# VHH binders against a6qnr0, part 26

Target 1, 346 residues: a6qnr0
Amino acid sequence: MRLVHLDLKGAPPKVCYLSEIFPLFRALGANGILIEYEDMFPYEGHLRLLRAKHAYSPSEIKEILHLATLNELEVIPLVQTFGHMEFVLKHEALAHLREVARFPNTLNPHKEESLALVTAMIDQVMELHPGARWFHVGCDEVYYLGEGETSRQWLQQEPNSKAKLCLSHMEAVASHMRARYPTTTPLMWDDMLRDIPEDQLSGSRVPQLVEPVLWDYGADLDLHGKALLVEKYRKSGFSWLWAASAFKGATGVNQSLTPIEHHLRNHLQWLQVAGSVPADTLRGIILTGWQRYDHFSVLCELLPVGIPSLAVCLQALLHGDFAENVKARVENFLGISSLEEMSFRR

## First folded at step 6 (VHH; framework vhh_7ubx_2)

Design s51
Fold by ESMFold2-Fast, scan of step 6:
Structure s51 (fold): chain B 346 residues (1-346), chain A 121 residues (1-121)
Amino acid sequence: as target 1 above (346 residues)
Amino acid sequence: QVQLVESGGGLVQPGGSLRLSCAASGFTFSSYAMTWVRQAPGKGPEWIATIYSGGSTMYADSTKGRFTISRDNAKNTLYLQMTSLKPEDTALYYCARGYYRGSGYWPFDVRGPGTQVTVSS
């Protein structure tokens, strides 16, 4: 599969815009989308506080899903359930669920209320995504894990470890999904799994519950290191893995236009990784499109600016290279005379 | 307790070289992307370079070809090798964990106190 990741944080595209670009995604070779809602999802009830003022309505979400169906795009929703929980844990009412009181990024995995919160989020998102075959539960960059008072005391007891703490929360979230949605397979970002020894991974239930997404957005990948990591995951009991690249975001902080060459190189490197691992190992690749909000810069990469990069990257994946004929095809799809013209804007 | 501590800054001549180090503690260093950020006098912070957990690297245009980011996971240490230094490189250099892709109080989850680099004749 070739999925386009839509990071909806803060500046969600209007539904009418999505109606114009979903046909283009399909034409360029995408066959799915990964939707990362954050505060743009219309959470209700006790979760209404998580909703941004300009979040999509439930009817708008349904329209987006209908547009995906019309364009033969499989939809995979993403809800962060461990790290990157700032939009949730910044709220005073939920601050007691932080792993470390001063930092709103990581959920405290020791509290039953933490699991109740993230499973309620999953359940509300699943309610609007009936029949989803995959659901991404996040779990990347779980900073400060083990640093809260409860975790520190728990970690002092044999045989407890940060790896066990991490895997126990992942298992709890994934088990909820498997039990309640037996036809839906959880995905998670792999970075928190990378340094966990094979014996600890195989000793947990996580490999039987989830499909990890191996992400790297660099122009030059450690191909040998990626192959070894894939082998570790397979030996640990994971049946399927995914790759994740980037078509925008994850470049310079002072960037209003995605550097097409960087992202093209990233995708060509992932094709080399895919060619070096056993057949039926990688289920697909997710082309991530991150939004950037930080205090260093007021710049953000809007989806419309990222479309030339996306077209280049999708076509490179579809054709296995980016020779002159593929470049010409992309220029024709975009109705432009030269990709160089688009790449020079700042 | 998660900590990042930078070192290696100092006064250097234009065209010179300098190597910065960042000692990390309190977390599984090899699992995280690591970043160098600088703040020049009278300017806002500027991202310089990121090295991902897998070893791939990204650089700001202003430093590409002159700076090299690297890591030693066995020593929990991040490095920035700087060459062909210019007066415009004068700044307080910070080590940071990750790269910004979420919302939070700090743009990076953890930042060090910084090490001063001054490029002057």
Scores: ipSAE 0.000, ipTM 0.179, lowest interface PAE 17.7, mean pLDDT 83

Design s52
Fold by ESMFold2-Fast, scan of step 6:
Structure s52 (fold): chain B 346 residues (1-346), chain A 121 residues (1-121)
Amino acid sequence: as target 1 above (346 residues)
Amino acid sequence: QVQLVESGGGLVQPGGSLRLSCAASGFTFSSYAMTWVRQAPGKGPEWIATIYSGGSTMYADSTKGRFTISRDNAKNTLYLQMTSLKPEDTALYYCARGYYRGSGYWPFDHRGPGTQVTVSS
């Protein structure tokens, strides 16, 4: 699969804009979308406090899903359930669920209310995505885990460890998903799993519950290191893995490469990784499009700088290379005489 | 336990140069992207540069062409070579494990007290 990731932080695109961009994604070779709603999802009931003032309505979410169906794009929703929970934990009413009081990014995994909160969020999102075959539960960059007072005390008891704490919460969330939504497979970012030894991973239920997404956005990948990491995950019991690349950066640009060259090289490197691992190891690749925090509009990144990069990257993935014929196809699709012209739109 | 310890800061005149180092321990250094972030007095954190596991790099526009991020995987050490320093480069500089996503708040959890860079005539 080739999924385009939409980060809706700060300013959600209007449905009418998505009606134009989804056909473009399909035409370029995408066959799915990973949609990260954050506070743009229309949470209700006791979770109403989580929705932003200008969040989508339930009707708008249904229209987005309808547009995806019309364009043959499979939708995978993403809800952060551990790290990157600032939009949840910034609220005074929920501050007691923080791992560390001064940082609103990480959920305290020791509180029963923490699991109740994130599973309620998942349940409301799933209610509007009843046909989802996959659901991403986040779990990346769980910074400050183990630094809260409760965690520090818990970690003093053998055989407890940060890895066990991390895996326990992941298992609880994923078990909820599997039990309540048996046709939906949870995904999670792999960074919190990378340093966990094979024996600890296989000792947990996590490998039987989730499909990890291995992310690396560099122009040059450690191909041997990726192969070893894939082998570790397979030996730990994970059935399927995903890759994640980037078609636009969060901030800044590569010093020696144009943005398009950087992201194209990232995708060509992931193709090499895919070719070096056993068949039926990778389900697909997620092309991430992280929103810059200081910009309130995903359109600013997609229209002038992201679309040419996305076109190049998707077409390279679809064709397995970026030879002159693929380059010509992209140039014709974008209505330009040369990809070099797009460097002015950075 | 993940540990990151910065060094190499100091007082320099405008136009000067400094080389910052970050010693890493407690994880497989070669498998992670590494990032430099700075925080100027009274301001929020600003992402400066990232180097990925394979060696490719990304820079903030404010430092592009003046700063060079590099790594030595054998020594578990991250570097930032700073040239053509300006008064506005004055900040506490931190190294961090991982890739900065432009999250709008400080996402990194393992660092020392940072290394202070002061650019003043």
Scores: ipSAE 0.013, ipTM 0.525, lowest interface PAE 8.4, mean pLDDT 85

Design s53
Fold by ESMFold2-Fast, scan of step 6:
Structure s53 (fold): chain B 346 residues (1-346), chain A 121 residues (1-121)
Amino acid sequence: as target 1 above (346 residues)
Amino acid sequence: QVQLVESGGGLVQPGGSLRLSCAASGFTFSSYAMTWVRQAPGKGPEWIATIYSGGSTMYADSTKGRFTISRDNAKNTLYLQMTSLKPEDTALYYCARGYYRGSGYWPFDSRGPGTQVTVSS
């Protein structure tokens, strides 16, 4: 699969704009979208406090899903359930669920209420995505895990470890999904799994429950190191893996306009990784489009910079390279005489 | 093996009160969060309240201040004390093991047969 990631924090695009963009995604070779709603999802009831002022309505979400169906784009929703929980844990009512009181980004995995909160979020999103075959539960960059008072005390007891704590929460979230939504497979970002030894991974139920997404946005990948990491995951019991690249700037602030060549090289490197692992190992590639903290709309970033980069990257993935004939197709599709006029932008 | 049996429902006039019970067996009751869910005629299931193993509680906005969830671990029993009942509280009430919040099929897999609450004059 070739999924385009939509990061909807800040100023999410209007549904009418998505009606123009989804046909474009399909024409360029995408066959799915990964939608990261954050506070733009219309949470209700006891979760209403998580909803931003200008969040989509339920009818708007249904319209977005209808547009995806019309354009033959598989929809995978993403809900953060461990790290990157600032939009949830910034609220006074939920601050007691923080791993470290000072930092609103990581959920305390020791509290039953923590699991109840994130599973309730998953359940409300699934209500509006009843046919989802995959659901991404986040779990990346779980900063400060193990540093809260409860965790520090828990870690003093043998055989407890930070890896065990991490895997226990992941297992609880994924088990909820598999039990309640038996036709939906959970996805997770892989960074919290990278340093866990094979024997500890295979000793957990996580490999049987989730498909990890290996992410790296560099122009030069450690191809041998990636192949070894893939082999470790396969030996640990994971059935399928995903790759994730970037077609525009990753997370963070003060980032220049992303050079198209950097992102093209990233995708070509992932093709090299895919060619070096056994067949039927990678289910697909997620082309991530991270939103900047300066609150520019996703459409504004996509239109002047992201769309040309996305076109280049999707076509390279679709054709297996970026030779002159593929480049010419992208130039003709974008209605430009040369991609070089765009490669000098910061 | 897991068994949940609700009781205490009935016909009550608006403004009245009812106390629902759920008798649990086949699992370590004290180790699980327990939830009350209701389903009104022609509508999907609605989460009402959850009580965690540690005793903390959470309520849906529609019932907050009117309903109280509690548990007796020695008796393996879950309770829902309902006050200031309204016609719109009319529904089949059932208990479920775990953290059910939102609508879906999970309460049907782990819930009991339910107890009918009818609020009418």
Scores: ipSAE 0.000, ipTM 0.122, lowest interface PAE 19.3, mean pLDDT 82

Design s54
Fold by ESMFold2-Fast, scan of step 6:
Structure s54 (fold): chain B 346 residues (1-346), chain A 121 residues (1-121)
Amino acid sequence: as target 1 above (346 residues)
Amino acid sequence: QVQLVESGGGLVQPGGSLRLSCAASGFTFSSYAMTWVRQAPGKGPEWIATIYSGGSTMYADSTKGRFTISRDNAKNTLYLQMTSLKPEDTALYYCARGYYRGSGYWPFDPRGPGTQVTVSS
């Protein structure tokens, strides 16, 4: 699969704008979208405090799903359940669920209320995504894990470890999804799993519950290291893995690569990784498009700066390379005389 | 325990240069992207540069061509070479594990106290 990631924090595109870009995504070779809602999801009831003033309505979410169906795009929703929880934990009413009181980024995994909170979030999102085959639960960059008072005391006792703490929360969240939504497979970012030894991973239930998404946005990947990491995950019991690249970002003026060249190289490197592992290993690749606050909407970023990169990257993935003929096809598709005129050196 | 210790800051005149260092411990340094972030008095954090595990780099527009991020995996050390320094570069500089996602919050894991860079005449 080839999924386009939409980061909706603080700058959600209007549904009418999505009706313009979903057909474009399909035409470029995408067959799914990963939607990261954050505070743009219309949470209700006791979670109503999490929704932004300009969040989508339930009717708007249903229209987005209908538009995806019309364009043959598989929808995978994403809800952060461990790290990157600032939009949740910034609220005074929920500050007691922070791992470290001073920082709103990480959820305290020792509190029953923490699991109740994130599973309630998942349940409300799933209510509007009936039939979702995959659901991403985040779990990346869980900073400060183990540094709260409760965690420090807990870690002083053998056989407790940070890895065990991390895996226990992941297992609890994923077990909730599997039990309540048996046709939906949870995904999670892999960075918190990278340094966990094979024996600890296989000793947990996590490999049977989730499909990890291996992410790296560099122009040069450690191909050998990636192949070893994939092998470790397979030996640990994970059945399927995903890759994640990036089609948006910036390179400095002192770099030899333009932004488009950087992202194209990232995708070509992931194709090298895919070619070095068994064919039944990677389910797909997620092209991430992280939102920047200096742009007020995803559409504004995509139209002037993101679309040429996305087109290049999707077509490179679709064709297995980016030879002159593929480049010419992209230029014709975008209606431009040269991709070089669309390059942004920053 | 993850530890990041920044050093190399100081007082420098406009147009000057400084090299910042970050000594990392408690994790497999070579497996992570590393980032420099700064915070000026009274302002929120600003992302400066990221270097990925494979060596690729990304920079903020505000430091265009003036700053160079690098790493020495054998020494578990991250560097930031700063040239053509401006008064606007005055800030507390932090190294952080991970890459910048473009969110509006403090998205980083700055474990150290930072190193102060002051650019004044």
Scores: ipSAE 0.059, ipTM 0.553, lowest interface PAE 7.7, mean pLDDT 85

Design s55
Fold by ESMFold2-Fast, scan of step 6:
Structure s55 (fold): chain B 346 residues (1-346), chain A 121 residues (1-121)
Amino acid sequence: as target 1 above (346 residues)
Amino acid sequence: QVQLVESGGGLVQPGGSLRLSCAASGFTFSSYAMTWVRQAPGKGPEWIATIYSGGSTMYADSTKGRFTISRDNAKNTLYLQMTSLKPEDTALYYCAKGYYRGSGYWPFDYRGPGTQVTVSS
């Protein structure tokens, strides 16, 4: 699969804009979308405090899903359940669930209320996505894990470890999904799994429950290192893996490569990784479109300004390379005579 | 246990140069992107530069052309070469494991005390 990731933090697109952009995604070769709602999801009841004032309504979510169906785009929702929990843990009522009191980013995995909170979030999102075959539970960049008072005390007891703590929370979240939604497979970002030894991974239930998404947004990947990491995950018991690249975000401006060149190289490198691993290893690739919150650049990194990069990257993935004929197709989609002309325009 | 220890800061005049170092341990350094972030007095943290595991680099607009991020995987060390320093570069500088996504919060795994850079005439 080729999924376009929609990061709705800070600048969520209007439904009318999605009605014009989804046909473009399909035309460029996408066959799914990963929607990261954050506070734009219309949480209700005891979770109403999590929604932004201008969050989508339930009817708007249904309209987005209808638009995806019309354009043959598989929808995978994403709910953060461990790290990147700032929109949740910033609230005074939920601050007691922080791993470290001064940082609102990581959920305390020792509290039963933590699991109750994130599973309630999952359940409300699933209620509006009843046919989802995959659901992404986040679990990336779980910073300061193990540094809260409860975790420090727990870690002093043998044989406890940070890896065991991390895997236990992941297992609890994924087990909830598998039990309640047996036709939905949880996904998670792989960074918290990378340094966990094969024997500890295979000793947990996590490999039977989730499909990890291996992410790297660099223009030059460690191809051999990626192949070894894939092999470790397969030997640990993971049945399927995903790759993730970036078509926007995760980049500064004005580096030695243009942003489009950087993102294109990233995608070509992931094609090299895909070619080096056994068939039936990778489900697909997620083209991440992270929103940049920067006083000087936020507007320039919104979804519309990332469309040329997305077009280049999707077409490169679809055709297996970015030769002159593929480049010509992208230029036709964008209505321009050359990509160099676009690099000059602001 | 991830450990990051920054060094190399100091007092410099505008237009001067400094080289910052970050000694990393407790993880497979060569397998991760590494980032420099800074926090100026009275401001929130600001992302400065990232170097990916494969060696490609990204810079914030404010530092592109003036700062160079590099790494030595054999020594598990991250560097930031700073040139043409300005008073607005005055900040506590931290190295961090991972990528910056621009989320408006700082979920970075940066743990050292940082290294202070003061640019003053």
Scores: ipSAE 0.130, ipTM 0.595, lowest interface PAE 7.4, mean pLDDT 86

Design s56
Fold by ESMFold2-Fast, scan of step 6:
Structure s56 (fold): chain B 346 residues (1-346), chain A 121 residues (1-121)
Amino acid sequence: as target 1 above (346 residues)
Amino acid sequence: QVQLVESGGGLVQPGGSLRLSCAASGFTFSSYAMTWVRQAPGKGPEWIATIYSGGSTMYADSTKGRFTISRDNAKNTLYLQMTSLKPEDTALYYCATGYYRGSGYWPFDYRGPGTQVTVSS
């Protein structure tokens, strides 16, 4: 699969704009979207406090899913369940669920209420995505894990470790999904798994429950290191893996456009990784399109800065290269005479 | 608890070099990605470079080839070696825990107080 990631925090695009973008994604070679709602999802009931003032309505979500279906784009929703929980844990009512009181990013995995919270979030999102074959539970950048008072006391007891703590929460979340949604497979970012030894991974239930997403947004990848990491995950018991690249990389609030050449090179490197592993190893690649923290809508970033890069990257993945004929196809599709007039190539 | 203290800034002529340091304490430094950020007068913060816990690095296009980020886990210290400095590099430089996801947002509210770098004739 080739999925375009939509980061909807802050100022998400209007549904009418997505009606223009989804046909474009399909025409460029995408066959799915990874949609990260954050506080733009219309949470209800006891989770209504997580909803931003201008979040999508349930009918708008259904319209987005209908537009995806019309364009043959499979939808994979993403709900953060461990790290990057700032939109949840910033609320005073939920601050007691923080791993470390001063940092709103990481969920305390020792509290039963933590699991109840994130599974309730998953359940509400799944209610509007009943046919989802995959569901991304996040679990990236779980920094400060182990530094809360409860965790520090727990870690003093042998044979407890941060890896065991991390894997226990991941297992609890993924087990909930597998039990309640048996046709939906959980995905998670792999960074918290990279440094866990094979024996600890295989000793957990996590490899049987989730498909990890290996991400790297660099222009030059350690191809051998990626192959070794893939082999470690396979030996640990993971059946399928995913790759994740980036078609845009924010440069900060006052910086210029993302360089197309950087992202093209990133995708060509991932193609080399894919070619170096067994055929039934990688399920697909996710082209991430993170929003800037100045809260511009994803459409505003996609149309002026991201679309040329996305076109180049998707077409390179589809054709396995970016030779002159593929470049000409992208230029024709974008209605431009030269890709250089839209890029940072030199 | 968590503390980050930057040092090494100063006045330097265009084309000069400086090495910044960030001393970290209160957390398991080796387990965290570390980042350098700068803020010029009247401008918002700009991400400069990240070094991940595993040692891989990522740089802003404005500094590639001129700046090198490194770490010494035994000393809980982050470094930024700056060469070929330009007037445009003038800013307050500070270190932070976390890494650049390409999204431009910061994972944590905690950052060091910063060290001033001024590039002028």
Scores: ipSAE 0.000, ipTM 0.217, lowest interface PAE 15.1, mean pLDDT 83

